# Ledger of designs, part 43: VH-VL binders against q869s5r1519to1633

Target 1, 115 residues: q869s5r1519to1633
Amino acid sequence: YILVAEDNDINIKVVVRQLEKLGYTAIVGINGLKALEIIGSFPICLILLDCQMPQMDGFTCSTILRQIEPTGQRIPIIAMTANDSKDRCFEVGMDDYLSKPVRVDRLQKTLSDWI
Key: E = the ipSAE of ESMFold2; O = the ipSAE of OpenDDE; V2 = 0.75 times the mean of E and O plus 0.25 times the DockQ between their complexes.

## First folded at step 17 (VH-VL; framework fv_recibokibart)

Design g4 (at its last look DockQ between E and O 0.95; V2 from the best seeds 0.81)
Fold by ESMFold2, look of step 17:
Structure g4 (fold): chain C 115 residues (1-115), chain A 120 residues (1-120), chain B 108 residues (1-108)
Amino acid sequence: as target 1 above (115 residues)
Amino acid sequence: QVQLVQSGAEVKKPGASVKVSCKASGYTFSEYYMHWAKQAPGQGLEWIGEINPRSGDTKYNQKFQGRVTMTRDTSISTAYMELSRLRSDDTAVYYCARESFEWLPYFDYWGQGTLVTVSS
Amino acid sequence: QIVLTQSPGTLSLSPGERATLSCRASQSVESSYLHWYQQKPGQAPRLWIYGASSRATGIPDRFSGSGSGTDFTLTISRLEPEDFATYYCQQYGRYPFTFGQGTKLEIK
């Protein structure tokens, strides 16, 4: 399962369709709190995490996940963000990034890098 | 390569229903959302709704909710829009349009349009 | 819903002139989701500009789009005979998706 943490209906629709074309199954969390709940309930192999979300933003979500994750079980976290927040994404434990709006070509390459 | 071919013109009485078809070719039908839009004579475009061809899930403009039904048959790559309880202001050209998803969502291909005339 | 108001309703110009078509939104629209379509009489609409400023495949560079927030513009730097048509802006940022009422660009 790939977790898509995103609050915008249009962005969700497009990214889920892109993932399906690439052969992946998506599960959606509409904010950081829902994303954390899904990680605890489903076998998530990678997270696409929007940095800007209501209630709990992606930076806070990433920080919490890195604090609670079991030793030796690191889930790749790929930020979905504008380029101007790239350094901040890595500081909170995100592993890579995708510029929004997400392109299927870039998504495919990033997923192949992280499986 | 991508082509959307719609069914022919229809003439209907008030109170009847019409079902317009949109046959797709040149791409994988189930991968792309299909949309429908209305254009009354001499008027602009109005979005009616969308269908996910894979799941069959739909979303309609509230203006048409309760009168419109969108369906598809993936085995023949065809989308349908049915409009019920027709009235004279439903006289319009109805278009199907494909939604891109490779980057930005927009309507990249359109059918040729189907004229529906509602008159007594 | 987001209302898109285009101005002018009709623009009468000669080939060689510059055309400026405006689209004003009742609420802010992310520019990635603001698009322009061209339609000629008896034909389906065609994607022309997407994401406010990107030309669709095969669209000449005399067409340019700009704008953000609530104000968007389509500019044609030097009109050719084939450019006389109706142009619609469209927002894809919020349901229901909406179109402007159109600007008819006609030959003077």
Scores: ipSAE 0.664, ipTM 0.860, lowest interface PAE 1.4, mean pLDDT 90
Fold by OpenDDE, look of step 17:
Structure g4 (fold): chain C 115 residues (1-115), chain A 120 residues (1-120), chain B 108 residues (1-108)
Amino acid sequence: as target 1 above (115 residues)
Amino acid sequence: QVQLVQSGAEVKKPGASVKVSCKASGYTFSEYYMHWAKQAPGQGLEWIGEINPRSGDTKYNQKFQGRVTMTRDTSISTAYMELSRLRSDDTAVYYCARESFEWLPYFDYWGQGTLVTVSS
Amino acid sequence: QIVLTQSPGTLSLSPGERATLSCRASQSVESSYLHWYQQKPGQAPRLWIYGASSRATGIPDRFSGSGSGTDFTLTISRLEPEDFATYYCQQYGRYPFTFGQGTKLEIK
């Protein structure tokens, strides 16, 4: 299961289809808070995290996730960003990034690298 | 090669229903959303709705909601659009179109169109 | 819904001339979700420009797209006879997806 935190319904649709094509099942959280709720309810092996979301953005979500995760149970967090805020992504504990709009070939490589 | 082949022209009376088919080939049918568009004679394009062939989930333009039903048969890679309670202003060419998702979402392949004529 | 208004409705030009087609949105559209289609009589639309400025496969480099926010433009630097058709802009950023009313590029 891949957790997709994204608030834009078009982006959600596209990324979910990309993940399905690659053989994964997506669980969608429409903001960082929802993502935090989902992480405790499903066996998530990787998180695609939009940096900008309402209610709770990806930076805050990542920070919280790294604070509460059990020792030895680190889940890869991949930032989805439309701008060049890459440095900030890594500062809050994200492992990698994908430029938006996400390309399926880049997504495939990223999943291969981290799962 | 990707192909979308639609059913033939239809002539219907007002109040009747029409069901147009769109047979896909050259790709995995269940992986791509299918859309339908309307083009009245001499007019522009109008989005009708979409269907997820994998789940069967649909989303319709509110303008057509209540009269349009989109379905699919994955076993034969065919999408269907049914429009009920036909009226004269439903006369148009109807297109099916595949939604690309490898990068940006757009309509990358189109059917050849199906003319539906509604007249008394 | 987002209304796309194209201008002009009809554009009459000669081969070799420059064509500029406008598409104005009633509200902001992300560039990634603004596309252009070409349609000739009796044929289905064909993807022409996607993401406001990217040419679809096989589209000549005399075609270019630009713009952001609410104003988008399709430009043909030097018209060829095969370029005369109707061009539609389309937004994929918000349901329902909508098209402009089209600009008919006809030969003078």
Scores: ipSAE 0.864, ipTM 0.944, lowest interface PAE 0.6, mean pLDDT 96
ESMFold2 (binder alone), look of step 17: mean pLDDT 93; pTM 0.943

Design g5 (at its last look DockQ between E and O 0.89; V2 from the best seeds 0.81)
Fold by ESMFold2, look of step 17:
Structure g5 (fold): chain C 115 residues (1-115), chain A 120 residues (1-120), chain B 108 residues (1-108)
Amino acid sequence: as target 1 above (115 residues)
Amino acid sequence: QVQLVQSGAEVKKPGASVKVSCKASGYTFSEYYMHWAKQAPGQGLEWIGEINPRSGDTKYAQKFQGRVTMTRDTSISTAYMELSRLRSDDTAVYYCARESFEWLPYFDYWGQGTLVTVSS
Amino acid sequence: QIVLTQSPGTLSLSPGERATLSCRASQSVDSSYLHWYQQKPGQAPRLWIYGASSRATGIPDRFSGSGSGTDFTLTISRLEPEDFATYYCQQYGRYPFTFGQGTKLEIK
């Protein structure tokens, strides 16, 4: 399962279609709180995490995940971000990034690097 | 070479139904959402709804809810739009259009249009 | 729903002139989801500009798009005879997806 944490329903629709084309199954969380809930309930192997979300944004979500994760059980977190957030993403423990709007060829490359 | 070929013009009476087809070729039909739009004579474009050809899931504009049904037959790469309880203001050209997903969603290919005329 | 209002409704110009077509949204639209289509009589619409500012494949560089929020513009720097058509803006950011009413660009 790949967790897609994203609040925009059109972005969700497109990324889920891209993941399906690439052979992956997506689970969607519409904010950081929902994303944390899903991680606790499903076997998630990678997270695509939007940096800007209501209630709990992606930076806060990543920070919490890195605080609570067991040693040796690190789930890759890939930021979905605008061009101007790259350094912040790595500071909060994200492993890589994809520029929004996400291109399917870049998504494929990034997923191959981390799965 | 992506192509969307629609069924021919229809003349209907008020109260009837019409079913317009859109046959796709040149791509994997089930990978792309199909949309339908209306253009009344001399007017602009109006979105009717969409179908996910993989699942059959649909969404319709409120104006058409309850009168439109979108379906597909993946074995022949064909999408359908059925509009029921026709009235004179349903007279229009109806287009199918494919939604891209490789990057930004937009309507990248359109059918040639199907004129539906509703008259007594 | 988001209403897109295009102005002017009809724009009468000569080849060689600069054209400016406006699209105003009733609510803010992410520019990635604001698109322009060209339509000539008897033809289906064709994608022209996507993501507010990106030209579709094969569209000449005399066409440019700009804008954000509620205000978007399509500019043609020097009109050619083939550019006279109707142009529609379209938003893809919220259901239901909506089009502007069109700007007809015609030869003066």
Scores: ipSAE 0.671, ipTM 0.864, lowest interface PAE 1.2, mean pLDDT 91
Fold by OpenDDE, look of step 17:
Structure g5 (fold): chain C 115 residues (1-115), chain A 120 residues (1-120), chain B 108 residues (1-108)
Amino acid sequence: as target 1 above (115 residues)
Amino acid sequence: QVQLVQSGAEVKKPGASVKVSCKASGYTFSEYYMHWAKQAPGQGLEWIGEINPRSGDTKYAQKFQGRVTMTRDTSISTAYMELSRLRSDDTAVYYCARESFEWLPYFDYWGQGTLVTVSS
Amino acid sequence: QIVLTQSPGTLSLSPGERATLSCRASQSVDSSYLHWYQQKPGQAPRLWIYGASSRATGIPDRFSGSGSGTDFTLTISRLEPEDFATYYCQQYGRYPFTFGQGTKLEIK
């Protein structure tokens, strides 16, 4: 299971289909807060995290996730960003990034690198 | 090569129903959303709705809500659009179109169109 | 819904001339979700420009797309005979997906 935190319906639609094509099942959280709820309810092996979301953005979500995760149970967090805020992504504990709009070949490589 | 082949032209009376088919080939049918569009004679394109062939989930434009039903048969890679309670202004060419998802979502392949004529 | 208004409705030009087609949205559209299609009489539409500025496969470089927000443009630098057709813009950023009413590019 891959957690997709994204607030845009079209982006969700596309990424979910990309993940399905690659053999994964997506669990969708429409913001950082929802993502935090999901992470405790499903066996998530990787998180695709939009940096910009309402209520709770990806930066805050990542920070919280890194604070509460059990020792030895680090889940890869891949930032989804439309701008060049890559440095900030890594500062809050994200492991990698994908430029938006997400390309399926880049997604595939990223999943291969981290799962 | 990707192909979308639609059923032949239809002539219907007002109040009747029409079901247009769109057979896909050259790709994995269940992986791509299928859309339908309407083009009245001499007019532009109008989005009708979409179907997820994998789940069967649909989303329709409000204008067609309650009269349109999109379905699919994955075993034969075919999508269907049924329009009921036909009226004269339903006369149009109807297209099926595949939605890409490898990067940006757009309609990358289209059927050849199906003319539906509604007349008394 | 997002209304796309194209202008002009009809554009009459000669081969070799420059064509500029406008597509205006009633509200902001992410450029990633603004596309152009070409349609010739008796044929299905064909993807022409996607993401506001990317040419679809096989589309000549005389075609270019630009714009952001609410204003988008399709430009043909030097018209060829095969370019005369109807062009539609489309937004894919918000349901329901909508098309412009089209610009018919006809030979003068």
Scores: ipSAE 0.895, ipTM 0.955, lowest interface PAE 0.5, mean pLDDT 96
ESMFold2 (binder alone), look of step 17: mean pLDDT 93; pTM 0.939

Design g6 (at its last look DockQ between E and O 0.94; V2 from the best seeds 0.82)
Fold by OpenDDE, look of step 17:
Structure g6 (fold): chain C 115 residues (1-115), chain A 120 residues (1-120), chain B 108 residues (1-108)
Amino acid sequence: as target 1 above (115 residues)
Amino acid sequence: QVQLVQSGAEVKKPGASVKVSCKASGYTFTEYYMHWAKQAPGQGLEWIGEINPRSGDTKYNQKFQGRVTMTRDTSISTAYMELSRLRSDDTAVYYCARESFEWLPYFDYWGQGTLVTVSS
Amino acid sequence: QIVLTQSPGTLSLSPGERATLSCRASQSVDSSYLHWYQQKPGQAPRLWIYGASSRATGIPDRFSGSGSGTDFTLTISRLEPEDFATYYCQQYGRYPFTFGQGTKLEIK
């Protein structure tokens, strides 16, 4: 299961289709808070995390996730960003990034690198 | 090669229903959303709705809600659009179109169109 | 819904001339979700420009797209006879997806 935190319904649709094509099942959280709720309910092996979301953005979500995760149970967090805020992504504990809009070939490589 | 082949032209009376088919080939049918568009004679394009062939989930333009039903038969890679309670302004060419998702979402392949004429 | 208004409705030009087609949105559209289609009489539309500025496969480099926010432009630097058709802009950023009313590029 891949957790997709994204608030834009078009982006959600596209990324979900990409993940399905690659053989994964997507669980969608429409903001950082929802993502935090989902992480405890499903066996998530990787998180695609939009940096900008309402209610709770990806930076805050990542920070919280790294604070509450059990020792030895680190889940890869991949930032989805439309701008060049890459440095900030790594500062809050994200492992990698994908430029938006996400390309399926880049997504495939990223999943291969981290799962 | 990707192909979308639609059913033939239809002539209907007002109040009747029409069901147009769109047979897909050259790709995995269930991986791509299918859309439908309307083009009245001499007019522009109008989005009708979409269907997820994998789940069967649909989303319709509110303008057509209550009269349009989109379905699919995965066993034959065919999408269907049914429009009920037909009226004269439903006369148009109807297109099915595949939604690309490898990067940006757009309509990358189109059916050849199906003319539906509604006349008393 | 987002209304796309194209201008002009009809553009009459000769081969070799420059064509500029405008598409104005009633509200801001992410450039990633603004596309152009070409349609000739009796044929289905064909993807022409996607993401405001990317040419679809096989589209000549005389075609270019630009713009952001609410104003988008399709430009043909030097018209060829096969370029005369109707061009539609389309937004894929918000439901319902909508098209402009089209610009008919006809030969003078």
Scores: ipSAE 0.890, ipTM 0.953, lowest interface PAE 0.5, mean pLDDT 96
Fold by ESMFold2, look of step 17:
Structure g6 (fold): chain C 115 residues (1-115), chain A 120 residues (1-120), chain B 108 residues (1-108)
Amino acid sequence: as target 1 above (115 residues)
Amino acid sequence: QVQLVQSGAEVKKPGASVKVSCKASGYTFTEYYMHWAKQAPGQGLEWIGEINPRSGDTKYNQKFQGRVTMTRDTSISTAYMELSRLRSDDTAVYYCARESFEWLPYFDYWGQGTLVTVSS
Amino acid sequence: QIVLTQSPGTLSLSPGERATLSCRASQSVDSSYLHWYQQKPGQAPRLWIYGASSRATGIPDRFSGSGSGTDFTLTISRLEPEDFATYYCQQYGRYPFTFGQGTKLEIK
């Protein structure tokens, strides 16, 4: 399962379809709080994490996840960002990034690097 | 190579139903959402709804108030739109259109349109 | 829903002239989800400009799109006979997806 943490309906639809084309099953969390619940409930191998979301944004979500994760249980976190927030993404423990709107060829390459 | 071929024109009485087909070729039918749009005479385009051909899941413009049903048959790569309880303002050309997803979502291919005439 | 208002409704010009078509949204639209379609009588619409400014495959360089927020334009730098058609803007940013009412570009 790949967790897609994103609140925009259209972005979700497109990314989920892209993941399906690439052979992956997506689970969607509409904010950082829902993303954390899903991580605790499902076998997640990678997280696509939007930096801006209501309730709990992606930066806060990544920070919390890195603080509470068991040693040896590091799940790759790929930031999805519409702006140039790259430095902060890495500061909070994200492993890579994708520019929004996400292109399927760039998604494929990034997934191959981390899965 | 991608083609969307729609069924022929129809004339209906008020209160009847019409079912328009859209046969896809030149691509994997289940990979792309299919949309339907209405264009009344002398009017612009109006979005009716979408279907995910893989799951059959649909989402409709609320203006069509549950009078629309979109289905598909994946064995023949065909999408359908049924509009019930027809009234005179349903007279229009109806288009199917495919949604891209490789980057930006837009309607990249359209059917030729199906004229539905509702005679009062 | 987001209402797209196009102006002018009809634009009468001659080949060789410059055309400017306007699309105004009732709410801000992410330019990535603002698209333009061309439609000729008796034909289906065709994707023309996507993401406000990107030309679809095979669309000549004389077509350009621009804009952000609520104001978008399609410009044809030098009209050819084949360019006379109706142009629709469309937003894909929120359900329900909506189109402008169209600008008919007709030969003078």
Scores: ipSAE 0.680, ipTM 0.865, lowest interface PAE 1.3, mean pLDDT 90
ESMFold2 (binder alone), look of step 17: mean pLDDT 93; pTM 0.945

Design g7 (at its last look DockQ between E and O 0.81; V2 from the best seeds 0.73)
Fold by ESMFold2, look of step 17:
Formats: C-alpha cells, structure tokens, sequence
Structure g7 (fold): chain C 115 residues (1-115), chain A 120 residues (1-120), chain B 108 residues (1-108)
C-alpha cells in the first residue's frame, strides 16, 4: 500500500490513477491526522505526503511519524510540494520530494528509487 | 491514434430514453476516465458526468442526477450514456471525452458528437 | 459551482490583428486546472491551452495563455484565417466541471 496524504479531490484522483497505472495500490488520507491513523491500521510501504493540508500539515505529520516510528521500520516519506522546499522537507524527516502537479514519469522514477 | 466514435443521431419523443455509445480505440480503454458533455444548439458546453472504466464508478452533475446513467463494456472498449424522461431542452449534441492523467487533467480527445433531438 | 464568464461574447477582427479573450471565474481557480478549447462549427471542441498557459500539441506559438486566481486571458498575437472559431475556457478544479459560455472570434 502507498499512502497518499492529500486534501484536494482532483489531486487525489490524478495521483491515484498515476499509481494504478504504475501498478501500486493507494490508500488516501485527507489530512495529516488521517494519514497517521492509516499508518497505524495498514501495512504502508511508502508515503506521498502533501506539505499543505488542513488540520495537520505535512511537515508536522512527518515530524510525528519520525518520533513514533518503530525501530528499524523507516517508511519512505516523499514530499509533494508546489515549490522547492527540499531543505525543510529533509529537516522534518522526509526522504525525497516531488513537485506538484505530479507527473507520472517523475513519480515512477521516485518510487523505483525508494521501493 | 486515439479515436472516439459515437453512435448516430437519434430522434426521440418526450418521455422516452436515449442511449448513446462511444467506442474508443488507440489506447488502453480502462486507464482513462470517460466524460460526457452536452451542447444545446447554438449554446455552450455543459459537463454531464464521468465514469471510471476500470471500476464502473460514476459521478454526475447534480443537474442530470436521477435521469442519467453512465456505463461501459470494457470487452469492446465502449462507454455509454443513457438519458431518461427526455424533454425538449435535452435536444443537443452529446460528446464523449477522454480525461488525461499523466500530468494535468484535461479533456484531450473528443468524440464526433451525437445529435439527440426531442420533438413532440 | 464555479461560473466562468467569458468576454467579449463576440469579437470581430481582421486577419493580422491581435485578439484578447477574457475568462473570469466566480471563485479562485488553480491555474493548473484552467483550460481553453477551440471549436469550429460542426466539429467537436479541441484542447488548445491547458494549465492556463501551456499549448497543446501542434498549437502555434501565436497563441498564449495567462492568468491566475479569477482572471484568465487567451491572446492571439497575429490572427490567421484558421483562428476564427469559438473559444471556451474550462475549469477542472472543482466538481461540477464548468465551461465558459464561449467567445466567438469572427472575421471582419
């Protein structure tokens, strides 16, 4: 399962379709709080995490995930961002990034690097 | 070469139903959402709804909900739109359109259109 | 729903002139989801500009799009005879997806 943490319905639709074309199954969390619930409930192998979400943004979500993470169980967290915030993403424990709007060819490359 | 070929023109009486078909070729039918749009004579375009050809899941413009049914047959790469309880303001050209997803979602390929005339 | 209002409704110009077509949204639209289509009589619409400013495949560079928020513009720098058609803007940012009423670009 790949967790897609994103609040925008159209962005979700497109990314889920891109993941399906690439052969992956997605679970969607509409904010950081829902993303945390899903990680506790399902076997997630990678997280696509939007930096800007209501209730709990992606930076806060990543920080919490790295704090509660079981030893030896580092799930790759890939930021989805509208601008280059690479240093900020890495500071909160994210492993890589994708520029929004996400392109399927870039998504494929990034997933191959981390799965 | 992507192509969407729609069924021919229909003349219907008020209260009847019409089912328009859209046969796709030149791509993997199940990978792309299919949409339908309406254009009344001399007027602009109106979105009717969408179908995910893989799952069959649909979403309709509320204006048409209750009268429209979208289906598909993946074995022949064909999408369908059925509009029931026809009335005179349903007279229009109906288009099937394909939605892209490789980057930005837009309507990249359109069928040739099907004229449905509702006449007393 | 988001209402797209195009202006002018009809634009009468000669080949060689510059055309400016406006699309105004009732609510802010992410420019990535604002698209333009061209339609000639008796034909289906064709994708022309996507993401507010990107030309579809094969669209001449005399066409340019711009704008953000609620105001979007399609510009044709020097009109050619084949450019006379109706142009629709369309938003894909929120359900239901909506089109503008069109701007008819006509010769003379």
Amino acid sequence: as target 1 above (115 residues)
Amino acid sequence: QVQLVQSGAEVKKPGASVKVSCKASGYTFSEYYMHWAKQAPGQGLEWIGEINPRSGDTKYNQKFQGRVTMTRDTSISTAYMELSRLRSDDTAVYYCVRESFEWLPYFDYWGQGTLVTVSS
Amino acid sequence: QIVLTQSPGTLSLSPGERATLSCRASQSVDSSYLHWYQQKPGQAPRLWIYGASSRATGIPDRFSGSGSGTDFTLTISRLEPEDFATYYCQQYGRYPFTFGQGTKLEIK
Scores: ipSAE 0.652, ipTM 0.859, lowest interface PAE 1.4, mean pLDDT 90
Fold by OpenDDE, look of step 17:
Structure g7 (fold): chain C 115 residues (1-115), chain A 120 residues (1-120), chain B 108 residues (1-108)
Amino acid sequence: as target 1 above (115 residues)
Amino acid sequence: QVQLVQSGAEVKKPGASVKVSCKASGYTFSEYYMHWAKQAPGQGLEWIGEINPRSGDTKYNQKFQGRVTMTRDTSISTAYMELSRLRSDDTAVYYCVRESFEWLPYFDYWGQGTLVTVSS
Amino acid sequence: QIVLTQSPGTLSLSPGERATLSCRASQSVDSSYLHWYQQKPGQAPRLWIYGASSRATGIPDRFSGSGSGTDFTLTISRLEPEDFATYYCQQYGRYPFTFGQGTKLEIK
């Protein structure tokens, strides 16, 4: 299961269909808060996290995730960003990034690198 | 090569239904969303709705919701659009349209169009 | 829904001239989800520009797209006879997907 935190319906659609093509099941959270709730409810092996979301953005979500995750149970967090905020992504504990709109070949490589 | 071949022209009375087919070839049918668009004579384009051929899930333009039904038969790579309770302003050319998959979502391949004429 | 307004409705020019087509959105559209299509009489539309500024496969260099937010432009640097057609902008950023009413580029 891959957690997709994204608030835009089109971005969700694009990423979800790509994940399905690659043989993964996507669980969608429409903001950082929902993403945090999902982490406790599903066995997530990787998180695709939009940097900008309402209620709670990806930066805040990542920070919280790194604070509450059990020792030795680090889940890869991949930033999804349309901006040049890559440095900030790593500062809050994200492991990698994907530029939006996400390309299936880039997504496949990223998943291969981290899962 | 990718091809979308639609069924032939239809002439219908008001209140009737029409079902247009779109046979896809040259690609894996189930991996690409299929859309339908309407173009009234001499007018612009209007999005009707989409279907996920893999799951059968649909999303319709509210303007057509309640009258449009999109289906698919994966065994023959064919998409269908049924429009019911036809009225004169439904007279138009209807296109099935494939949505691109690998990167940006746009309409990369179009059927040749099906003229549906509604007249009493 | 997002309304796309194209201008002008009709553009009359001669081969060799520069054409500028405008597409204005009622609300901001991500450039990645703003596309242009070309349509000639009796034919289906064809993808022309995607993501506001990327030419589709086989589209000549004389075509270019630009813009962001609510204002987008399709430019033809030097018109060729085969370029005279109707051009539609389209947004794929929000349901329902919508098209502009089109700009008919006709020969003067």
Scores: ipSAE 0.753, ipTM 0.912, lowest interface PAE 0.8, mean pLDDT 95
ESMFold2 (binder alone), look of step 17: mean pLDDT 93; pTM 0.945

